# VHH binders against Imidazole glycerol phosphate synthase subunit hisH (hisH), part 19

Target 1, 214 residues: Imidazole glycerol phosphate synthase subunit hisH (hisH), of Cyanidium caldarium (Red alga) (q9tlq8)
Amino acid sequence: MKNIGIINCGMGNLHSVSNAISNIGFNPVIINASKDLVSFACSALVLPGVGSFDLAIDRLEKKNLIEPVKLWIQEDRPFVGICLGLQLLFEGSDEGSKPGLKIFNGYVSQFKHSLVKKVPHMGWNKLYFNRFNTIDNLVPHYFHYDLQPWAYFVHSYYIEPKDCYTFNTTSLTFYGKQKIVSSISYNNILATQFHPEKSGLFGLFILKRFLSSY

## First folded at step 5 (VHH)

Design b83 (from b79 with A33Y T52Y T53S; framework vhh_gefurulimab)
Fold by ESMFold2-Fast, scan of step 5:
Structure b83 (fold): chain B 214 residues (1-214), chain A 122 residues (1-122)
Amino acid sequence: as target 1 above (214 residues)
Amino acid sequence: EVQLVESGGGLVKPGGSLRLSCAASGFTFSSYYAAWFRQAPGKEREFVSAIYSGGSTTYADSVKGRFTISRDNAKNSLYLQMNSLRAEDTAVYYCAAEVWYDSSGYVYTDYWGQGTLVTVSS
């Protein structure tokens, strides 16, 4: 059974992510410190979390995990970012002062009340896919898809990518008048704004599909 | 103001070729997925070809091997080279940026062009 490392940045969601990883046939290993990355032979890393961008960066710095995680990604090893974990891949948050992992160009922005009636974006929402996503292939064809592509969201911030070609947007969703990048891929990275561990059979399918590739 | 403007359509004989162009303005075209769609008389709009920001392409089975999509990000332009044209290729051709599909086949896009007519007839 392959080990999947789940990074504990102290921002929650470890239990539900660990259970999801176990349910799809992998062995979840909690990464609490830099030494744990050396101790465990992991096939992939998962960075989950909810809440504050800056607080998560502070906690990862305190645990000396920023540079090891960046090196993991730089070595093109499989990586999954979930919710806050997706956001941390970008340059920073508009309301904060801490730099992100800077894997991708762009910033994390707060929802504008002119475009959405309520914050957070919370609940199930429909996903739209791109037919020529040849990297991640989350949904191979938009016809004859037997799983309803709804996913569970809970977030007050969303990513605003800059003009960059370093990643592919793999799905979108819409909340009020706001367009939201709901997942991205680049090489061996999958990152989702939604919580696949809370998104029913569809979410488990996405995680299993990605992790079974390694 | 965001615009996509198609050009290059016209009348061509079966077996002939046409090159369609789409000029983008008012946004950073190089960041966007771009695609060609077409709509024949009395039919629904159908997918033809797409190119993502990194250059990978896909084609509908009906045009694969005959059509080639390309982009020039420095010129904010999208192209469709159409070879070996058939009567059934007759349609209004639309360029689009940021093209997305749901499981029912519903298409969302940020931007559509106005369309350019291609007629394949003897």
Scores: ipSAE 0.014, ipTM 0.389, lowest interface PAE 6.3, mean pLDDT 81

Design b84 (framework vhh_gefurulimab)
Fold by ESMFold2-Fast, scan of step 5:
Structure b84 (fold): chain B 214 residues (1-214), chain A 120 residues (1-120)
Amino acid sequence: as target 1 above (214 residues)
Amino acid sequence: EVQLVESGGGLVKPGGSLRLSCAASGFTFSSYAAAWFRQAPGKEREFVSAITTGGSTTYADSVKGRFTISRDNAKNSLYLQMNSLRAEDTAVYYCAAEVWYDSGYYTDYWGQGTLVTVSS
C-alpha cells in the first residue's frame, strides 16, 4: 500500500480527502510538519484546502512547510492541489497580500458580478477539454473519461494563468459568462479547482489514475 | 495579426512521402504547443500529432511510426514529415496553436489548411 501525504494546513477538507485516498486503495498519512515528509515514505503529496489564500500561506509558513513543499514540486515528485491547493501554486490572490508558492505565473482573481449571477460558484458543473487544441491530445490517461465529466465546485476566486503553454492539460468550466480553468496538469502535478473527493466516481477516477501512475 | 500558414500539400502515390510546413507569425511561437490536425471529406476533424514547447511529441495511433512532427523556433515553423502514405491519409491538414493571454483567456489559432491527396 503506498503512502500518500496529505498536508494539514488547517484549511478544511482533510477528512474527506483522507477518506477518498483510502477508498481508492492508498494509505493516507497526515503531514503536520516538515519532519513528517522525511518520516513517511510518501509516493505523492496532496495539498487540500478551502477558504482564505493568505491564511493558508500563513499556516504553511508557521509549520515550516513552504520551502519543503516547493522543493518537492521542484524535484518533480507527484503533487495534487485541490481547490485552494490549486490556487496556492500561483503568485498571489486578490483577496489578500501574501505571496503564493509561485510555482506558476499568474494570480487568483475574484468573480465579477457583471459576469456571474451569484458568488460563490457552488454546485455541480461540467468540465470541457478543448477538442481542437493540442492540450486535449496531450491529456494524460488519468483525465480520460467515457462520459461528460461533472465535478463539484465551491469557490469565490479562480485562477488566471499567465503561461498556460507550460501546462500539459487544462479543463475549462463555464459559470455564467465566466470561463474558468477548472484543472491543470504539469509534469507530475495535478491541480483541480473542483473537489475530486466530492465529485463522485469521476473525482475518485481521476485521483486513482493519477496516483496509480507513480 | 496572428497567422498560421500551411504549405507542402500535394498529390503523392501510396507509399510515398511528403513534408508539410506551417509558418507562424504575430505571436511568440516558441511559447506555445503546436499540433497538426486533418479533415477528410465527410469526416470530422481529427488529431494527427502535437509537440510541446520542450519538444515532447504525441501521435495518433493511425500515424504513429509513419509521421514525425518537429519545430524550428528560430524560424517560427512547425513541420510534419509524412512517410509510407496511404489512401486514408487523404485530407486537408491544419496547423494549430493555442495562445493564452495574461487575462487568463485563450484563443485557438488555425491555419487555412493544405490538401494532401494520396492516389495512384
Scores: ipSAE 0.006, ipTM 0.191, lowest interface PAE 11.7, mean pLDDT 82

Design b85 (from b79 with F27R S31D A33T T52S T53W G54S; framework vhh_gefurulimab)
Fold by ESMFold2-Fast, scan of step 5:
Structure b85 (fold): chain B 214 residues (1-214), chain A 122 residues (1-122)
Amino acid sequence: as target 1 above (214 residues)
Amino acid sequence: EVQLVESGGGLVKPGGSLRLSCAASGRTFSDYTAAWFRQAPGKEREFVSAISWSGSTTYADSVKGRFTISRDNAKNSLYLQMNSLRAEDTAVYYCAAEVWYDSSGYVYTDYWGQGTLVTVSS
């Protein structure tokens, strides 16, 4: 059984992610320090979290995990970002002062009440994919072909990628008048704004498909 | 912002060929998935072909082997080469940019051209 490292950046959501990893047939291990990456010999890393961009960066810095995580990604090792974990891959937050991991160009922005009626974006919402080939897109094989994929969201901030064409796959979701990039894939990175661990069979399928490739 | 302008439509006999062009202003076609759709009189708009950022292509079953989608990034243009044309290919053809799909094949797009008429008749 392969070990999947779940990075504890002190921003929550570890229990539901750990349960999802177990449910799809892998062994979840909690990464609290860089030494844990060596000790557990992880096949992939998952960075979950909810809440503040700057606080998460500060906590990762204090745990000495910024550089090990960046090196993991630089070495093209499998990586999953969930919610805040997706956002941390970008240059920074428009409302913040701390730099992100800077894996991708672009920033994280707060929802504007002029474009959406309620913040946070909370609940189930539809996904649209920019890849039309069934092999390349994230459409689940375990649903009837006429079923629209839905995922569970809970967030007050969204990513604004500068160079979206660098991604292998991107999904789009509409919330009020706001268009949201709801997931991206690039090489051995899968990062979702939604919570696959809370998104039923579709979410579990996405995680299993990605992690089973390694 | 992206604006799309189609050209190349016209009248052609069954078995003939026609090449459609779509010129874009704003972002280049290499930055997004671009597609061709068509709408015949009294019918709903239907998907014809698409090309992704990576250059991967897909085609509706009705046009596979007869139509070829391509792009020229230097000219910021999208093309549809139509061969072995049939009467049922008669439609207004639309260029589309920023195309997304769901599991049912439903398509959403941010940008549409104005359309160009193709008539296949003897």
Scores: ipSAE 0.025, ipTM 0.432, lowest interface PAE 5.8, mean pLDDT 82

Design b87 (from a5 with G50L V58D E102D G103S D104S S105G; framework vhh_gocatamig_d2)
Fold by ESMFold2-Fast, scan of step 5:
Structure b87 (fold): chain B 214 residues (1-214), chain A 122 residues (1-122)
Amino acid sequence: as target 1 above (214 residues)
Amino acid sequence: EVQLVESGGGLVQPGGSLTLSCAASGFTFSSYALAWYRQAPGKKRELVALITTGGSTDYMDSVKGRFTISRDNAKNSVYLQMNSLRAEDTAVYYCAAEVWYDSSGYVYTDYWGQGTLVTVSS
């Protein structure tokens, strides 16, 4: 049974993510400090979270986890970012002052009321897959699986598709007139704007497919 | 400032050949899948050929073996080599960047060119 490290940045969702990891056949271990990365010999890391970009960065800094997480990713070790965890991989937030992990170029944007009726984007929404740009077979596709690609979202900030030009982008969704990156797959990174741990069998399939590859 | 500019369209006889070119600017070309669509009078726009970032290709059944899509990342260009042309290939051909699919087979495309007319007639 492989250990999957779940990074505790104090931004919530640890219990639901831990339960999902356990339900798909892995051993979830909570990473509260850099020493835990050495102690638990993790096969992959998961960075979950909801809420403020800057607050999450500040909390990771205080736990001395920024550099260890960056080194994990630089060593091409398996990494999953969920919701805020996807956003933290970018350079920063348009309304914030703290730099992100800077794994990817671009900035997190806030929804504009001219393009969407309500903020947050909350509820189930349909995913559109880029089948031909997805090399790693991590996301169910219409031509491969009969799984309905609906996922659960709850967020006030998003990544624009233009900021994912250099990635193996896996899916988009639409909220009002706004296009949203719903997932990215790049090297040994899987990052989702939706919450796979809250997205039924589809979400669990995504997590199991990725984590079973390592 | 994203721009896709098609060229190479024209009048050609049945059985002839034609090469369409599409020059792209305003985005990171090498990071996009690229496609050729066509629209004949009175018909819906249809996907003709697709090339991925890695160079893998896909074609509609009626053009398979006759058409070849290729890309040149150094020149920010995508091409459609059309051989053994038929009257039914007459259409406006569109260059497009980034293609998405849902579970029902619906296709969404981010960027479109203005089109180039191909007429196959005697």
Scores: ipSAE 0.013, ipTM 0.320, lowest interface PAE 7.9, mean pLDDT 82

Design b89 (from a5 with A33W E102D G103S D104S S105G V107Y; framework vhh_gocatamig_d2)
Fold by ESMFold2-Fast, scan of step 5:
Structure b89 (fold): chain B 214 residues (1-214), chain A 122 residues (1-122)
Amino acid sequence: as target 1 above (214 residues)
Amino acid sequence: EVQLVESGGGLVQPGGSLTLSCAASGFTFSSYWLAWYRQAPGKKRELVAGITTGGSTVYMDSVKGRFTISRDNAKNSVYLQMNSLRAEDTAVYYCAAEVWYDSSGYYYTDYWGQGTLVTVSS
């Protein structure tokens, strides 16, 4: 059984992500410090979390995990970002002062009240996929035609990629009049704004298919 | 401003060939996935062929072996070579840059061309 490292940035969702990883046939291990990456010999890393961008960066800095995570990604090792974990891959938050991991160009923005009536975006919402599929073949063709993919969201911020077509964007969704990039893939990175661990069989399928590729 | 301009459509006899071209401007062409869609009268728009930034291709089952999609990043162009044309290939053909869909046939796209008519008739 392969070890999947789940990074504890102190922002929650460790339990539900650990359960999802177990349910799809992997061994979840919690990463609290860089030494844990060596001790557990992980096949992939998952960065979950909800809430504040700047607080998450501060907590990762205090745990000395910023550079080990960046190096993991730089070495093209399998990586999954969930919700806040997707957001942290970008340059920073419009409301904050802390730099993100800067894997991708662009910023994290709060919802515009002219486009949405309620914050957070909370609940199930429909995903739209590129017809070419992703480079990772995350979802079989027949699944796109037989099932309308719905995923569970809970967030007050969304990513605004500067050059979103310099990487594969797996899906998007619409909340009110706001277009939201709901997942991206690039090399060995899968990152989702929704919570696959809370998105039923569809979410578990995405995680299993991605992690089983490595 | 962004433009996709199709050309190469026309009237051909069954068994004939056409090459469609799509010239793009106003965006970083090499960074986009490109596709050809078609729409016949009374039917929904359907994906005919697609090509990724890395050159991987996808084709509708009924055109496999007959149609070939290609791209030329130096010329900011995407092409659809259509061989062994059939009456059922008659449609308006659209060039698209990055198209999104759901299973009900609802589309979202960054950019569409205006379309070029292909008529296969004797």
Scores: ipSAE 0.012, ipTM 0.213, lowest interface PAE 8.5, mean pLDDT 81

Design b90 (framework vhh_gocatamig_d2)
Fold by ESMFold2-Fast, scan of step 5:
Structure b90 (fold): chain B 214 residues (1-214), chain A 120 residues (1-120)
Amino acid sequence: as target 1 above (214 residues)
Amino acid sequence: EVQLVESGGGLVQPGGSLTLSCAASGFTFSSYALAWYRQAPGKKRELVAWITTGGSTVYMDSVKGRFTISRDNAKNSVYLQMNSLRAEDTAVYYCAAEVWYSSGVYTDYWGQGTLVTVSS
């Protein structure tokens, strides 16, 4: 059984992510410090979390995990970012002052009440992928699904679609009058604004397909 | 009907050169950003080079100075000039066209791919 490292940035959601990883046939191991990353011989890393961008960066800095995580990604090793974990891959947050991991260009924005009725964006919502999910596997195989996918969201911050022009596969979601990036697939990175661990069989399907590739 | 058709792939010796071409039809070519991606055996697909509607370019670090992406809007074509080829450049190369619509839907058009093998 392969070890999948789940990074504890102190922002919660470890239990549901750990359960999802276990349910799809992998061994979840919690990464609390840089020494754990060396010790557990993980096949992939998962960075989950909910809440504050700056607080998560501060907690990762305190645990000495910023540079090891950046090095993992630079070495093109498999990486999954969930919700806050997707956001942390960007340069920073418009509402904060801490630099992100800077894997992707752009900044995390807060929802504006002029464009959306309620904050947070909470509940099930539809994903719009590029239309070419053909037999030739032009969309990464872990996004091939027979149904129009719905996924579970809970977030107050989002990524603008314009910041994803350099990525080979993304999905969009519409919340009120606001367009958001709901997922990114780039090299060996899968990042989702939604919570695959809370998104039924679809969420478990994409996690299993991605992690089984390694 | 949207089509992107790649050509120019083949077998080449290390240090050699190849030019890949992608001919597009069925959409307003000049309104799209265009990219070359590659996928090596056992590896995930990765972005090699990207060119905006205005002609600005982006390259992955390992190909900077060796590869050049260009576009010809009059011919509805995008090109990848590959110089100083290395064994690690061996991959299937894909052409892609990307745009964000006012409706908010992101649309990617993909070619079928063309094989490049760098070997003796």
Scores: ipSAE 0.000, ipTM 0.105, lowest interface PAE 15.0, mean pLDDT 81

Design b92 (framework vhh_h_nbbcii10_fgla)
Fold by ESMFold2-Fast, scan of step 5:
Structure b92 (fold): chain B 214 residues (1-214), chain A 126 residues (1-126)
Amino acid sequence: as target 1 above (214 residues)
Amino acid sequence: QVQLVESGGGLVQPGGSLRLSCAASGFTFSDYSSYALGWFRQAPGQGLEAVAAISGSGGSTYYADSVKGRFTISRDNSKNTLYLQMNSLRAEDTAVYYCAAEVWYDSSGYVYTDYWGQGTLVTVSS
């Protein structure tokens, strides 16, 4: 049974993510401090979270997890970012003051009422895939699921697709007049704006296929 | 600003060949993480169809089943230009051909792209 580290940045969703990891055949271990990365010998890391970009960065800094997470990613070790975890990989948020992990170029944007009817974007929505880019980067077949993929979203901030043109973007979603990045694959990173742990069988298959590849 | 301009369309007889070009401005082809590029077509009275696509690195290509073995997509990063070499043309290849950047699709076949050219007409007729 492989250990999958779930980073506790105090931003929620630990229980549902831990349950999803258990259900797909892995052992979830909670990472509260940098020493836990050494103690538990994790095969992959998951960074979940909902809410404030700046608050999450503050909490990761206080736990001394910023640099260990960056090093994990730089070593091409498997990494999953969920919702806020996707957003934290960018340079920062347009509405915030704190720098992100800066794995990806660009900034997190806030939804505009001129383009969407309701904030947050909350509920099930369709995923659109770019197979032409993903094939070039040897993306796992979990992105070729045969049924129309729907996933569960709950967010007030998003990544614009053009901010991802310097790296591989694996799916888009449309909310009102706004197009959003719904997932990114880059090296051994899977990062999703949706919550695979809340996205039914499709979400569990995405997690299982990614984590089973390592 | 990003612009895509197609050229090379025209009238050709069945069995003939044409080469379409798409000149891009406002971005460059040198980075492997740059835009995926493709060709789409719309025949009279038909919907929009994906024809061919090439990855940002140029290492991967896609072709519709109807054109496999006859059409070849390529890119020239030094000229910032995308090409579609069309051989063994058939009457059913008659369509307006569009160059597109950053191509997406869902499992129902709906296609989304950020940037389109204005299109170039290809007519295959005797």
Scores: ipSAE 0.014, ipTM 0.373, lowest interface PAE 6.4, mean pLDDT 80

Design b93 (framework vhh_h_nbbcii10_fgla)
Fold by ESMFold2-Fast, scan of step 5:
Structure b93 (fold): chain B 214 residues (1-214), chain A 125 residues (1-125)
Amino acid sequence: as target 1 above (214 residues)
Amino acid sequence: QVQLVESGGGLVQPGGSLRLSCAASGFTFSSYSSYALGWFRQAPGQGLEAVAAISTSGGSTYYADSVKGRFTISRDNSKNTLYLQMNSLRAEDTAVYYCAAYGSEYWTPSEYDYWGQGTLVTVSS
């Protein structure tokens, strides 16, 4: 059974992600310190979390996980970012002072009440896929069905990528008058604003297809 | 624990009808999923072939040319059951019929994650 490392950045959601990984046929291992990344033979790394961008960066820094995670990604090893984990891949938050992992160019912005009726964006919503340069096969098979997937969201911040054309695939979601980039893929990275572990069979499908490719 | 159980197979005369059922347990069909649910068959001495498939989210249906117009695939998400209505049966329809779930596309067996154990359909006088 393949080990899948789940990074504990102290921002929660570990139990539901661990259960989802177990349910789709992999062995979840919790990464609490940099030594765990060396000690565990992981096929992929998952960064989950909910809440504050700056607090998550601070907690990852105190655990000495920033540079090891960046190195994992730089070596093109399989990586999944969930909700806050997607956001942390960017340069920083508009409301914060801490730099992100800076894997991608762009910032994380808070929803504006002028564009949305309420914050957070909470509940099920539709995904619309844009395909720029697909090297993973998760989304191509989906396009063959003329299907419109729904996923579960709970967030007050959203990503604003500067160069979305660098991504192999993105999905868009519309909340009020706000357009949200709800997922991205790039090389061996899958990152979602929605919670695949809470998005029914579709969420489990996306996780299983990604992780089974390694 | 995920399980698919087929039922409804048996012996039928040419021109007759049968309705196959596939009951799923350990997971649920959902309009939020992007999976295919399908029926495959294996005739004596032949390989596994696609018969029919249905999407869980949109209800779109797909059929092999050999069965189009004669077979109808349907699902009942409230009963977590997939069906295959087989009409105007021919000797060539004799096969073990398998239901499959979690397909990433309609026609390729390897793209389905879960399989039933099969139910025999014999069309003979």
Scores: ipSAE 0.000, ipTM 0.115, lowest interface PAE 19.6, mean pLDDT 81

Design b94 (framework vhh_h_nbbcii10_fgla)
Fold by ESMFold2-Fast, scan of step 5:
Structure b94 (fold): chain B 214 residues (1-214), chain A 125 residues (1-125)
Amino acid sequence: as target 1 above (214 residues)
Amino acid sequence: QVQLVESGGGLVQPGGSLRLSCAASGFTFSTSGSYALGWFRQAPGQGLEAVAAISTSGGSTYYADSVKGRFTISRDNSKNTLYLQMNSLRAEDTAVYYCAAFGSDYWEPSEYDYWGQGTLVTVSS
């Protein structure tokens, strides 16, 4: 892989993601419009972001990026979603009225104060990978029982997939009494609730493994 | 008492086949706390390795790269039994094989995790 397109939906984290992509040996290019997808001939797309689901959808619509991104995914081209970028793959959010990309069935929900100490879920936390749909070439088998990976989180909303068994890889994270789906993979999609660009060597390892597979 | 008992192990020649069975007693595979099920192995002087696993629903499976295409895991909830069909056996498959029942489809701790006593598989001669 050479050029990795980082979609600018105006929701932040472009600099840290761009630096992470560069540090693992790829050329980051910023995608501000659909024309950029053709101009830069990207090998993979990354959709980062933090904050409002509806605002991100609105901004992607105004940039005419909704349909090109859906077509990219439909053509099974490599795609990474980070934090808000994971959430946008689902049907919609408790935040409002905008439909998501609808790549996966399920919704995005807000943390309940009855189940968690504070919002946002912020800081380092543990990942527990699924026993049955972990992709060995992306996540080493030893993470299942020998090594407990930690990753950095900062979010007020979490995904509720309709069926987790549709995914090739999933992980869980516990925050108070809330069980969070912290990452998923499906075909040529990797999407994480945590920020791999802020998650030390583990985060860089996962990004490099995924992007180097293509 | 809660117990998982493996059977079907033994001596087999390279290229041969074996079918391991794991019978559960004292609990059922199909309950409100339905179990994820797996096979692990430990060769002499080595650590425990995951071989294959099958989800709570039976709809998802995992296989170690070394056994993909050769081994098949399956479960029969009506017989309360887990199986591992092992084909094209190699000397490197020699190990004690353990079955396990897990209270979760994830590598998280659970009070309902149970392990069998193990059955020896020797691929030689």
Scores: ipSAE 0.344, ipTM 0.662, lowest interface PAE 2.1, mean pLDDT 85

Design b95 (framework vhh_h_nbbcii10_fgla)
Fold by ESMFold2-Fast, scan of step 5:
Structure b95 (fold): chain B 214 residues (1-214), chain A 125 residues (1-125)
Amino acid sequence: as target 1 above (214 residues)
Amino acid sequence: QVQLVESGGGLVQPGGSLRLSCAASGFTFEDYSSYALGWFRQAPGQGLEAVAAISTSGGSTYYADSVKGRFTISRDNSKNTLYLQMNSLRAEDTAVYYCAAFGSEIWSPEQYDYWGQGTLVTVSS
């Protein structure tokens, strides 16, 4: 059975993600420290989490996981970012001082009450897939879902990518007057603002197809 | 499946004490050592305020400045129950108190996945 490494940075959702990975037919391996990432043979790495951008970076630094995770991505090995895990791939948070992993250009911003009726964005919402630098027949297979996708969101911050050409494809979600980038793909990266582990059959579909391709 | 049930609320005089309990089912505290367990309160006409939290494998406790030295958070793993011991109660402590679980951050209510129904604490003579 393939081992899927789940990074425990102490930012929550570890239980839900571990259960989802088990339920779709893989062996979840918890990565608590840099030595675990070296010791375990993983086919893919998952970075889950909710909450503070700067706190997550601080915790990853203290566990010596920043550089190993960046190297994993640099070597084009399969990687999944969930919620905070998506946000950490960017340059930083507009309200914080800690640099992110800087895999992608852009920042993480807080919702404005002038554009949305309530914060956080919490509940089920629709995904609309957009494509950049690709033709329909080249879109990653894990996005080939036959129904209108709905996914579960709970977040107060959202990504503002600087250059959409960085991505192969994205999904968009509309919350009030705010347009949100709800997922991205780039090479062997899948990163979602929504929680696939909490998004029913659609969420499990995306995770299973992505992880089964490696 | 996951359920939190609070008890111990009621009417108490200023300077009095109460102990709130939160019985958890569907998970064990030790299985989720990376998450926080917390107490939040909502006073009349105000938003949710963090009161206290216990995090990691139970090694760290956190308190709002308004309750430091008066309130004590604790847990009993054998009973899978979270407690809030409230001493030297003041009129300003009057609120509905909520137990919360699976917190990824201590002070932000939106970072907790599961919530109890709430228990009313009234401090009045």
Scores: ipSAE 0.000, ipTM 0.109, lowest interface PAE 19.7, mean pLDDT 81

